VHH binders against Flagellar brake protein YcgR (ycgR). Designs and how they scored, part 8

Target 1, 263 residues: Flagellar brake protein YcgR (ycgR), of Thauera aminoaromatica (c4kar8)
Amino acid sequence: MAELSTPSPASPAPLDGGRGDELEKFTLRGARQILQLLQDLITHRGLITAHTGGGHSFMTAVLKVDEERGRVVLDPSPDPQANRRALAAPRLTCVTQLDGIRIQFPLVGLGEGQDKGRPALFAPLPAEMLRLQRREFYRLQVPLAHELSCLLKAEDLARKPVEVSARVIDIGAGGVAVVVPTGAAEFVIGGTLPACRLALPDGEPIELDLEVRNLNRQTQRNGTEQLRVGLRFAALPRAADTRIQRYIFKTERALNAKARGGL

## First folded at step 7 (VHH)

Design F49 (from C60 with W101Y)
Fold by OpenDDE, look of step 9:
Structure F49 (fold): chain B 263 residues (1-263), chain A 119 residues (1-119)
Amino acid sequence: as target 1 above (263 residues)
Amino acid sequence: DVQLVESGGGLVQAGGSLRLSCAASGFTFSSYAMYWGRQAPGKGREWVSGISSGGGSTAYASSVKGRFTISRDNAKNTLYLQMNNLKPEDTALYYCAKQDYESGEFPYWGQGTQVTVSS
């Protein structure tokens, strides 16, 4: 009987007003701080998941901050339906990561228009931005060109064993985030996936036990829904840990070199 | 609006059993994993159990493993927690919870049902 690890409580939204105080420590409300953070997102070309409600989201980016007009310019979705949903939504919840820090901010009053002759979405500057430093593990965004994958051993809706090849989108010392087609398998936070296989570029796949830590639904630009699954390494052999660390370091170095114009 | 209503709590002696229910509405119940949490007096909230959308996969806290069983009836939009061999340390307000798949957070909790286990 696999000891089902306790689902790490994603911090239950404090029912009690006390978490509000903790979140306040991580909430930026200063106009200058907000502008700087938005500018940093532009500089780093950070991809943003914009949630429109009803289980729908699309990928966007901050293209420009217009300080004179007090607005942010976003990259529209290639999916017209996603843009319509965004414009109809009373509130857009934007989620991104910068330097391993989760950033979340609301946008209200979304409009469409053109920026320099290109279609764009516009919103007033956010009144607040939440910056949550993940204490635990730096996560490397995996370059698409590396094509990292993880073979997940799970069950389908019929409780039949299935193997799902999942793309790895980020990796850290503590785990991976993967994307799977919606309905490919059943997941529950705290559930264990035994004998999975992580494929790294440098050799044979690593066999690992994984624990489900988080589930997110994402809508791709093409309108296809995917499930993002956050997975923790439940038991990582030392040799595997070394390989993972080596991959992360090597990749980070390469990305930094490229960012500096060296490649 | 998402609504979760817990029931089935009460006073029980150590070694006794209870069955909790959570009635869900305002969303497609069968499309979401569901969870039970609890909060004991003077303690923080902790997860107790989880079940996948179709019910094929389950998870349990180590403290309740082998004693509690999570189940669901998607036709009735109802989540269950069978609690056997209850202990005084199981005394808590029990909540059912739904994850927001957009944010990844757990903003949806019921009002809870009180479970009190006497020695």
Scores: ipSAE 0.845, ipTM 0.958, lowest interface PAE 0.5, mean pLDDT 88
Fold by ESMFold2, fold request of step 12:
Structure F49 (fold): chain B 263 residues (1-263), chain A 119 residues (1-119)
Amino acid sequence: as target 1 above (263 residues)
Amino acid sequence: DVQLVESGGGLVQAGGSLRLSCAASGFTFSSYAMYWGRQAPGKGREWVSGISSGGGSTAYASSVKGRFTISRDNAKNTLYLQMNNLKPEDTALYYCAKQDYESGEFPYWGQGTQVTVSS
């Protein structure tokens, strides 16, 4: 059986502790703050990548917090080998996103058991949680009403140029994620897409060079297959960066104003 | 049960060529993007090249671009890496990987085939 490993360029690697002084201002250590953040993850049913070390990881979720025992309950992997690695690991590093903000926390002392008759993983509450709210890690979830699109200059099966208009689902300082129909073009992690055009609501489309960083398959409710393509800005002109940041800021202000107006 | 079996490695002099193969089974090969990576002695794993599921798009690390060519034969479920103008710095364990569309990454690797380039 082949070894399971995730290469650095394409994997969502945990932020390491050697940068702890830079990350301290984003680190939550208060018990109340930690409980509230864990509850937010439960409420939003966020998927978590749990890293067991050596490039191994599995997908999980926080099912609940047992405040009386000071423990968190996690969803076990359907892969029994992943669960065995997690239980053997000295610690589990959990990475996820909540409302565009990267969340990272360690779990130590992982054990197995049952919750409401279902298999579950248990660990003491983490002593710290990283909530990384800064420009290079933030991803705005694009409102559907905005209909942001990116014209991708990609390749077909015959390596001929094709243009694919893709809906933008999130955007940040470092890139975008888009959705395209399965088979619309050929994509590979590390592939570059020169001279793509990002259409923001105001002004002319922005010409961008993009690099494929992630490829996820999605099945719509009608059975239609779509591909989520994570794209990094390979080179970002200064004027383009300014327009993108302005769009993010304006959209955040509008979303925040609607939320506060409903207080 | 996914299996990736690399072959075609060996000892070769600098300036020479090798062709690596990766035989795939346990999944629909033509539906997945595929990758080559390598691990040199005393170094971490390094992405080398990738190819889309239909073969229409390829990508290369800058260190090998122009010297290495990735290809695939979907009828034979086989991935290839043609390595030309080999240098001692290309000495490494070479392995192939399958795209994982659930994680969005390529965490599943073969066992590897050794390439050793002598001066």
Scores: ipSAE 0.685, ipTM 0.905, lowest interface PAE 1.0, mean pLDDT 83
Fold by ESMFold2, fold request of step 12:
Structure F49 (fold): chain B 263 residues (1-263), chain A 119 residues (1-119)
Amino acid sequence: as target 1 above (263 residues)
Amino acid sequence: DVQLVESGGGLVQAGGSLRLSCAASGFTFSSYAMYWGRQAPGKGREWVSGISSGGGSTAYASSVKGRFTISRDNAKNTLYLQMNNLKPEDTALYYCAKQDYESGEFPYWGQGTQVTVSS
C-alpha cells in the first residue's frame, strides 16, 4: 500500500514539573539544543496541544523560529476563544510527540500578530524543554514493510459485531494506534473492544482487550477518509507484554543496524 | 461557532430520574461522536458516557453503567442522557462534549446543567 499521511497525535495533559529530580535528566536548557529541537518539530510538522489552564487546550504547531528576534511563531487556533485564552494565560504549556518521544515546553509572554500577512502567535524562545525518553512513554513507529495488523472486534451502526483488520502504525508498552477506513465500524472514546487480535511477525496473534483512547480523522491524497484509533491495552498478560517488548526491541535494533550500515 | 447547550437538570429525590438534553449547533452533528461528563463540587471533570457519530457504539463509566443511557437524535441535532435510579453521588454539573478529530480527544464542552440529588 502507498504511504499514508498521518499527523502526530496530540499529547496528553502536561506532566507535573514538581518531580524535578526525576525529570531533570530529560530537561534541555542549552540554547542550541532548544533551537535544534524546535527546528525538528517544524521539520516533522508535529502537532502540539497547547494547554492554557482551567482544563482548556487547543491544537497548534511551531511554524518557524526567528533566531534574530529570539522568538517562536505558532499557528493560531481557528477558535477565537482559544486564542483569547492563550493570550491571557500567564503561561502556555505545549505538549507534543517527536519520533515517539514526548516533548513538553512552556511559553510565556505570548502575543498575536502577523507572519507574512497571515495571523500568528509569537512568544520568546522557551528557557527549557522536556524531552522524555522513558520506556513507558515510548511509541515505536511501525515500519510499513512489517504489515503489522490488529483484528478489531468492534460494532457496526446496528450494534452488531463486526471485525475490522486494522494496520498498526505505532506500538508501545501501553497500547497501539491503528488506521481503518472511515465508517468501517462505530468507535467512541471509552469504548471497549474485547478479544482483539494483534498479529506480530512471529508466533500466533496476541489476544488483547482494547479500549479506545483517541480518534483522529484524515483524508488521504486519493480522497479516501481514514480514522486513526488510539487503543490502550486494558488487560495485558505478562506473556503478551513480553512478546510486544521483544518485537519493539528487535525492530529498534534492526532499524539502528540499517542506519549504521549505511555509514 | 460550535455551540453546545445543556438542559434538563434540576433537583430530584434519590432513586428518581432525569433526562438531560444537549442542543448542538455550528457543526455537522451527525459526523461527530459525542460525550457527557460531569464535575462534582470541588472535584475535577470526569467522563460519564460517549456515543459514536451514528449511534452504533456507546460507552459508560462503571459508576453509571446500567443506570444511565446515552442516545442521540441526529435529525434534531440533540444528544441525550437518561439518568435513572439517581444517587446523591451523581450530584454534579453535567457537560456535553464534541469529539475533536484533529486532536483525537474532546476538549470542547458546553456550559453545563446542574443535577442535584437529595437524600
Scores: ipSAE 0.622, ipTM 0.889, lowest interface PAE 1.2, mean pLDDT 83
Fold by ESMFold2, look of step 8:
Structure F49 (fold): chain B 263 residues (1-263), chain A 119 residues (1-119)
Amino acid sequence: as target 1 above (263 residues)
Amino acid sequence: DVQLVESGGGLVQAGGSLRLSCAASGFTFSSYAMYWGRQAPGKGREWVSGISSGGGSTAYASSVKGRFTISRDNAKNTLYLQMNNLKPEDTALYYCAKQDYESGEFPYWGQGTQVTVSS
C-alpha cells in the first residue's frame, strides 16, 4: 500500500491557529461544566495527548479530579524524558476525544508527586476547556436508498477540470459529507469548489459553492480506498436552504416512523 | 517518525520577499496534502495556505491571497511558500503541516521558522 512508510500514529496536535475566535463558542469556562467534563473523561477512560511544545508530546490520562484542592491528577509517562519535558513546559495542551467530540484544554503549573503511593502529575484545574463539536446542528444520515448525489467541479493532478459525481452520506443545514474514489480529484482543506450541483429528490439540482472542511481516507471492505470529503455550503439562497431543511425533516420523520413501527 | 523542518525565515523590510521551505521525512510526501500556518506573538495559530497531494488544488487565507504562493516538489519531498509584498502583520512563526486522513485535520506541525517584517 502507498502508506507502508507511514510512521506510528502521531499524537494529535492542538487545533491550528486562526480559529481562536471561531472556537470561543465551544469554550467552557464554568467551574461546574469543567468538573463534569473532566469527570466524564475519567469515567470513559479516555487517553489524552499532552503536548509540551516543540513538537513533543506524551500519552496520559486524567486519573482523578481533586475538587477540594482544585487540581487534576494525571498519569505520568513511562518515558522519564517526556515527564521532564512536561514539568519544564510553561503549559501542557491536552487533546482527546469524548464520544467523537474533540476535547482540548491547557494545564499550567504542572508538578510531580504521589497519588496512592504511585507517581503522578498534578496541575490546577483548567480555567477553560474546549469541547469542539464540528457539527453544531442536526446532521441527517442519508439512507442509501435515496442515492443522493452531488456533482463536484474540481481539478485533477494536472490542474485540469474534472467533474466527480459524489454520493452524499450526510446532510445538514451547513453542509454535506460525500464520498469519492481516492484519486478522482485533488482536494485540500480550505479549497473552494464553485458551481457544484446538489441533487435533491424535489426539483432541479441546486447549484452552490462548496468549501472543503475535512478529508478522511477510508478503506472499503473490498479493499478499495475512498475519500470522505466534508463540505460546507459557502452561501445558500433561501429557497435552497428551505429545500434542504424540508428534505431533512421529511426523511427524519420517515426514518423515525419506520423505526417505531418495527419496534 | 514524521519530521517537518522549516527554513528560509528571517528579518525583512516591508514590501520585501522571502521563500520558506519545509523538508519532509518519515512519510510518503506525495500522498499527502500539505499546509502552511503561522502564529504571531501572543495569538493562536492561523491557517495560511494549503496544497493537495499532487499540487492540483491550492487554497489561501484571504489575508495572503495574491501575495503568497504555495508549491511543492514531490521529487525532493519539499513544500514551499513564496511570500511577496510582505507586511508587518505577516510577522509570525511559520509552520508547515501534514494532512492526517484518519482525523481529517492537519495536526502534524513542524517546529517553525521565524519571519519578522519591519516597517
Scores: ipSAE 0.689, ipTM 0.910, lowest interface PAE 1.0, mean pLDDT 83

Design F49 (from C60 with W101Y)
Fold by OpenDDE, look of step 8:
Structure F49 (fold): chain B 263 residues (1-263), chain A 119 residues (1-119)
Amino acid sequence: as target 1 above (263 residues)
Amino acid sequence: DVQLVESGGGLVQAGGSLRLSCAASGFTFSSYAMYWGRQAPGKGREWVSGISSGGGSTAYASSVKGRFTISRDNAKNTLYLQMNNLKPEDTALYYCAKQDYESGEFPYWGQGTQVTVSS
């Protein structure tokens, strides 16, 4: 009875009505592909966050792929308690990034041992690996001096319509990332924010619909918590697209010139 | 430790209804958006629905929009999915999921509850 290894929870594909099979296209199940990707992680010394459940995780890395034995070798945590949790967990969820692509894979049947006289963790090769490209488009880090903002139309905790002015931290052809104060509005991945207004330096704000693609909590240096919201352009008029592209191009050029000592 | 326990699945005829529940523990439930996903036999996981921390904002896959309703009771730390007008293609293992806001990932899933819709 092949225990159907419960696929590692993939980052939610946007609830944008895409075909339920969207995650499938990003899932590697081929043995050769999996081996290659694991080897790539080794080559690039990719740090992996291993989740053991219960809100616990530790940092690890793939040290070796043993194709003959059909196992992966992981770097153990310097924390013995983390290793104990890992070994006790029915499933380890590994998350990493390679070349800007998020990689997620499950490991089942974790054991401890030694590799070349060094403590190591061992697991059978994953049955599947998920590769999710978070960003379909290059995103420009917005200079602070530009003070780009996006007026978000959302709901607060009381389900009242609110307008939140959010600072734009990065922008690309496909969307923006913004920061908002924690509790300023409610967000859900796949949710639509209609009739938002993106303010660019070169003219009137652009009205557009946004889709929430990602949520991240960030703590500022001063200890204040903020929410980073990744937003996709759900409907972008051609004229707006042109303006956004122009802004990105102009800004990149200016940044490059400055980096070369020209400004 | 984050725990998510799904229930309410079962066998139902096409056109029927089910209500799924997810009991959450090990974190401040009211501070997180919650999601439902599903996995049909031989298919990958897909997202079904999401709800914001306070319940004011919801999202649905196009395949379930108008038929499914996500809700939550923060006082009971429980997530719900009302499924109406069920179809054979809705047959799947349904999971409750929580995002990790630090990593932006979804490491937290329940064991799932099986929903089977007969023709």
Scores: ipSAE 0.844, ipTM 0.960, lowest interface PAE 0.5, mean pLDDT 88
Fold by OpenDDE, fold request of step 12:
Structure F49 (fold): chain B 263 residues (1-263), chain A 119 residues (1-119)
Amino acid sequence: as target 1 above (263 residues)
Amino acid sequence: DVQLVESGGGLVQAGGSLRLSCAASGFTFSSYAMYWGRQAPGKGREWVSGISSGGGSTAYASSVKGRFTISRDNAKNTLYLQMNNLKPEDTALYYCAKQDYESGEFPYWGQGTQVTVSS
């Protein structure tokens, strides 16, 4: 009588500061919805960041959905070490964007094999997919040429006040993501950074309060580690909101024009 | 392997106090922010508090602010939650949590310690 190993309790949902109910509204659990969303990812050739844990991730894509076998086929990393980590990981966290909407989904039970004679990764279909459809969650990837920055007022490991100039990598109506050198300051999810300054190209910096919502370690191409900090606008004046929205709109328009060959 | 073991829970009367502990192992404790969460009966998991790696920055849910204090001893690899002026609404299973900085997820939880506050 093979003792059915009790399925390891599903990794507890991230400590959501009371927004758990809101996230549930954006969680797809229907098989048809999941399949459709995966198919959309295939159609749009969306690049996916697959997080393997331990501070490691690799870029992948959904290559195929096998409905008959109930599995998804992923593009393996060109890095064999990344693939080994992925296969050893109990869970992958896949993050992508489709039409400006952030999509996140877990994959469990990753395996390797071949699809049409090519190396591929396989996983069972995700049980759920998070699709953040609200405009509030839309994030514009900031062009490097814009050199957006945010001056963060934080504390260092010695509990001394520090000002860190952080590069803004994405911006939305609800907040920004910034990158800082590892060890530049201490952060905690749920923590508030008061009187920060967001620099936009169109004028004087915007003073605002920020709340830390996410922390991620990232390794740059040069091998240096940096910290990505997701920040929510805790208190945004209306005038500032308007400026931010204007910037986003203008930038999106310019990017779209360029993509169409018009610039 | 990351291990988190919570302790210090129990039965307490409203207005009472408890101190929770979380013993951490399997990772460099001092390099990570740590968090407390709780799950009340029939409710989802709720974020309670967080503390930065060095302990210089703390955060609290509005429901516990002014009553709870998060702290850590990096030399002992231990996270603490001092809970004062406990209310029946604080009745829950309390967990300590570590974030995976690569995925941004919270895959690491202990078994939890039960806190019951009687009216």
Scores: ipSAE 0.841, ipTM 0.955, lowest interface PAE 0.5, mean pLDDT 88
Fold by OpenDDE, fold request of step 12:
Structure F49 (fold): chain B 263 residues (1-263), chain A 119 residues (1-119)
Amino acid sequence: as target 1 above (263 residues)
Amino acid sequence: DVQLVESGGGLVQAGGSLRLSCAASGFTFSSYAMYWGRQAPGKGREWVSGISSGGGSTAYASSVKGRFTISRDNAKNTLYLQMNNLKPEDTALYYCAKQDYESGEFPYWGQGTQVTVSS
């Protein structure tokens, strides 16, 4: 059962107004590039979080690209209310990851219909797609077998220091995403967690400072709620950076080898 | 429905102080981290400060660190921002914000309160 890596919700764009210019470098506007990227999403069966506004989103996937009609076919939500919201929204913001690279694209003019006798959502092809290829945005999905963890030093609701062992679900050059039980600790975006310990398989834990960048409540299939915490490396020693990069590279290589049937 | 109502803004001279308040309703206030943002004329919105649900953890933008203090009273469902040593560059519409934990986004903002700092 392929653990559906829930696409990391679009971290609120750091409200740093200056990022607009930097994003242009990663924006695809070519029709061929857009089509190729959409096809890649289909091939990889990537789950997409479609944001409808007002804090609402639903999970979807690109099912088909109809080049002749200039439209994309999406999987509708099993929730009729979500579909209604999607259809009523002037714009969908779609967020996903492909090979650890965050992809974001808008869809406008959403309609409903049938594709080969199945309910489907239709939208014109996006005019642009953002593909964040920067190393700092790349996130390796951590294999469950690696059992990466991060010891978080935080506070509880009573303002008492607590240590929470959090499972690392993804890792990149710039940070980690972890999951913690709901209520295990208090977090605030922009808050610093000092002297945390990241456990890698290759040696002693790395002590580092972390900054909370994103919070997302997730409900597991079993109904259990968890908190996904996106963490930035606030202060990463060079030696630690090297270790992290090595781990990522080694893991990626292993995963690719496995995918090619070599292992 | 989530409601956030900011107050306490006004005109102040450089070096002066203001205290902003945000009255929250329509959700369990004590269960959510809360934030202040601001938008200066002709600029985008920026985060100013955040506070955890219990108030034990706080965050500040570098530009306001040491001058602003975020606090909350969960019994009153109120968020505060004490602003000291105000500067002309602090002139902005200040917003109270709540995160949606399910989406991870910030769909909930008040109407804002205007802070104007004169040189």
Scores: ipSAE 0.849, ipTM 0.960, lowest interface PAE 0.5, mean pLDDT 88
Fold by ESMFold2, look of step 9:
Structure F49 (fold): chain B 263 residues (1-263), chain A 119 residues (1-119)
Amino acid sequence: as target 1 above (263 residues)
Amino acid sequence: DVQLVESGGGLVQAGGSLRLSCAASGFTFSSYAMYWGRQAPGKGREWVSGISSGGGSTAYASSVKGRFTISRDNAKNTLYLQMNNLKPEDTALYYCAKQDYESGEFPYWGQGTQVTVSS
């Protein structure tokens, strides 16, 4: 029986619920690749957080891969309740890191048994494994003095168009993060904001389509909440990409020079 | 304690329709964006749809756009997914999830409700 509680506070958490087709390029599906990655986890003695759903998880490790039987062997929890939850779960979402790269894979059909006379958990080899560098591109923290902004074309509670001028707090080749007052517009992960305008210091604002990738609430000094909205660029024109890269390069050089001069 | 209880799954013929519900409790439902996800056998978790806290913004995976409609009733603390023109590829365990504004993500929640599309 599932208890619906908050996720464990410890990292790593399950991957966000972004569009699955956006993650496909990081997904391994070849049996040989999956076996090698599991063997690497065994060799590096990687600790794995196994999520059972309902906000519950436990720590485990891959003890071995049984290629002949097509299954993986996991270390059971010393907590019998955690093992019962794992065995009752429709699937087990395993999350770990290897050399700073996030690894995630599902296990279905989990069973219990013995391995060399010791209790163990067993599952068929996963059909896929996700190997994700957390960020594909560098993200520059925008200096406050630059006052970079992005005009968002979003919707209000009544599904009516609204325009929100949002301060840009970081920028990379693939997107921006902005802040807006809580309640200024309606946002949802996966939502598309067409024809937004990014204002860089040089030249005219860039018109671009944005996709919402993450949403965080943050409390300001006065206790008022603001919303941090992570946005991905969609179909970025070559000229726009060049202007964004130029801004990042110039600003990074200036910040590095200031940091070294401030030693 | 946060609770999300999915219902409305079942067996349906291809081309048919089904409506899923997710009853929420233990938090201020109207303050949170909500999501549907699914897990087909042998595949990873797939985001399906999302809806903003007030219902003003919705989003859909390309595989379901035009066929599925997400909605919410904030007075009844209930999230819905209307699924039309169902295909065998839609067969999966469907979960609802609550936005986590501290992590900025949404982990999958609930036991799920099984949808099976035959023929």
Scores: ipSAE 0.670, ipTM 0.902, lowest interface PAE 1.1, mean pLDDT 82

## First folded at step 9 (VHH)

Design K4 (from K1 with S31T E104D)
Fold by ESMFold2, look of step 9:
Structure K4 (fold): chain B 263 residues (1-263), chain A 121 residues (1-121)
Amino acid sequence: as target 1 above (263 residues)
Amino acid sequence: QVQLVESGGGMVQPGGSLRLSCAASGFTFSTYAMSWVRRAPGKGPEWVSTISPLGGSTSYADSVKGRFTISRDNAKNTLYLQMNSLKPEDTALYYCARDLDYWDSGTFDIWGQGTQVTVSS
């Protein structure tokens, strides 16, 4: 899937560090691979969003890889406040994209300095870099018209079994997010929901074990209260993965066609 | 078509000021470092100043430090050179150049046509 060239909103937020073990297979740690990937960013002039924490970020670029000194050289911000936040941060989380591949890497030990009168930000080479296909980080916002649902086998506040039909609001390779009315069930972060059923438009529902990863209470403008539940797929079989990826792909194509051509 | 177009040159008295502009088109301006290079009559090119892609780093030749200020407006795809306290030795054709390697500043792949600056009594 080629990366679209259309203008995009602010660069993507870093992937959640709480899923680091799931991302290990996409993590490059070889020095040669890291140097080559950084050089590719320079050659292709990749712009990088550097996240400093607290919801703050700034745009930067890799200006040079100094292999002899084991450093990466970054373009400072023209905003002095952004530079101060970057230098104060215990780490930067750098996010960029190269030819449809998401690249994310930490920089620690950021310092400021000059070389031959040229100010820059310097950091040791990263010890790791994530390199992810779009499908490994992408979440499709599910159209209401699809009425995608997931039957959750959960417990109520009295720890009695309940079944909750939850509307799926987004779906990706690793999980779904659903909404339920507040009080429909008790959800515990880290809890497992066995034998849930994800209903896709094509074919029979997929039986999945789900793990609760996050909970967010939401209040609608009209005062209605609901709970957003982030759910991870446990040990997803290849056939189920294939069906989910096909759904995402077909739905993206249909949404893009409607946006361009109308009804 | 990649294009750089300089403007703002002219004749000025010693001690005067001038602001050069360079309009860029046909490429993603904010991803490139940019330089000003000048060529005095009968002389070879002399690097004047460079600015990093996002504008956070600037550098200057010793001959112009404290007198010239490079800047860029990435929203307008425009590079600037503010020149103050001009001297007769600043007389040259001034070029805007796209700089492929900000850190080593030795590789310019695209040039404008130049704008003439003449500092003369």
Scores: ipSAE 0.409, ipTM 0.790, lowest interface PAE 2.6, mean pLDDT 86
Fold by OpenDDE, look of step 9:
Structure K4 (fold): chain B 263 residues (1-263), chain A 121 residues (1-121)
Amino acid sequence: as target 1 above (263 residues)
Amino acid sequence: QVQLVESGGGMVQPGGSLRLSCAASGFTFSTYAMSWVRRAPGKGPEWVSTISPLGGSTSYADSVKGRFTISRDNAKNTLYLQMNSLKPEDTALYYCARDLDYWDSGTFDIWGQGTQVTVSS
């Protein structure tokens, strides 16, 4: 009884290059945008189908974005043959999804190696990435130097009101991710934090209601514990939305300029 | 519910071997790096090994390098640690942990209950 190898779900066909003009508006070419999107793939643990040509593909993931060396680090396949094909391919077509949005990008110049004793595949950063971006899902990684913070009005274990100053690690039109010390407050997924204050560099803090969407307790190797909290803007005034968008845009531009060696 | 359950621990003589298993549930196992961490009596936690989401990359602490092998079966949602040439110093409670950052920080957010490994003559 020949075990019918369940056909591997057909990797979504690469977007046909023929709709070039229409896709241009969805194509990211800015260095920072590319870096950000790659980082988002890491953050959201996006698995990538890497097409090597000839109908072959393998699964991979972005393990690291090496800005200093201008390269992306990919998870090798556990299949040595897949890796050999990948390395022999003049170009990889990488396809993935983030928040339901298809992302496609080419990688050229794939190599294998080790960094700090960790085997990996390395490629130069892609020159472009295609994505259908919904504004609400885009998240800017906040530069540490900006020191964005959000004052959270929450409750402790005793349901006593507490205010927690949280560092903002990413921001988008739809919300923020913050980190807080473990035990600083009690958060409930689906719970609302009213009258919080988001501090942006460009002016007075924005008062807003936040909904807890995700909680992730993290322990570092050194034993330090922190809580990552994903927060959605529950009701964002238009003026606040404009400020947030302006900040994101300005920051992206600055980061892109820096990446290009302009700053 | 997100859960990690370790098994395969026990008592072994120096030079012996054990294979630990960690069964994962409640999350997409194949998208996370996984790690083994151990805690010896009276000592803090010690990172042992990490494996990338797809299993193509592995890393080890110097103390176990060449003796331990981390592996995973994503179809079974299971992490493994093959431990060879065990030493008394390897005596510890071994934890399976979900790793949020394979490359840099080694940040763990989910832990199992641990499985005891005792190496004694």
Scores: ipSAE 0.854, ipTM 0.940, lowest interface PAE 0.5, mean pLDDT 89

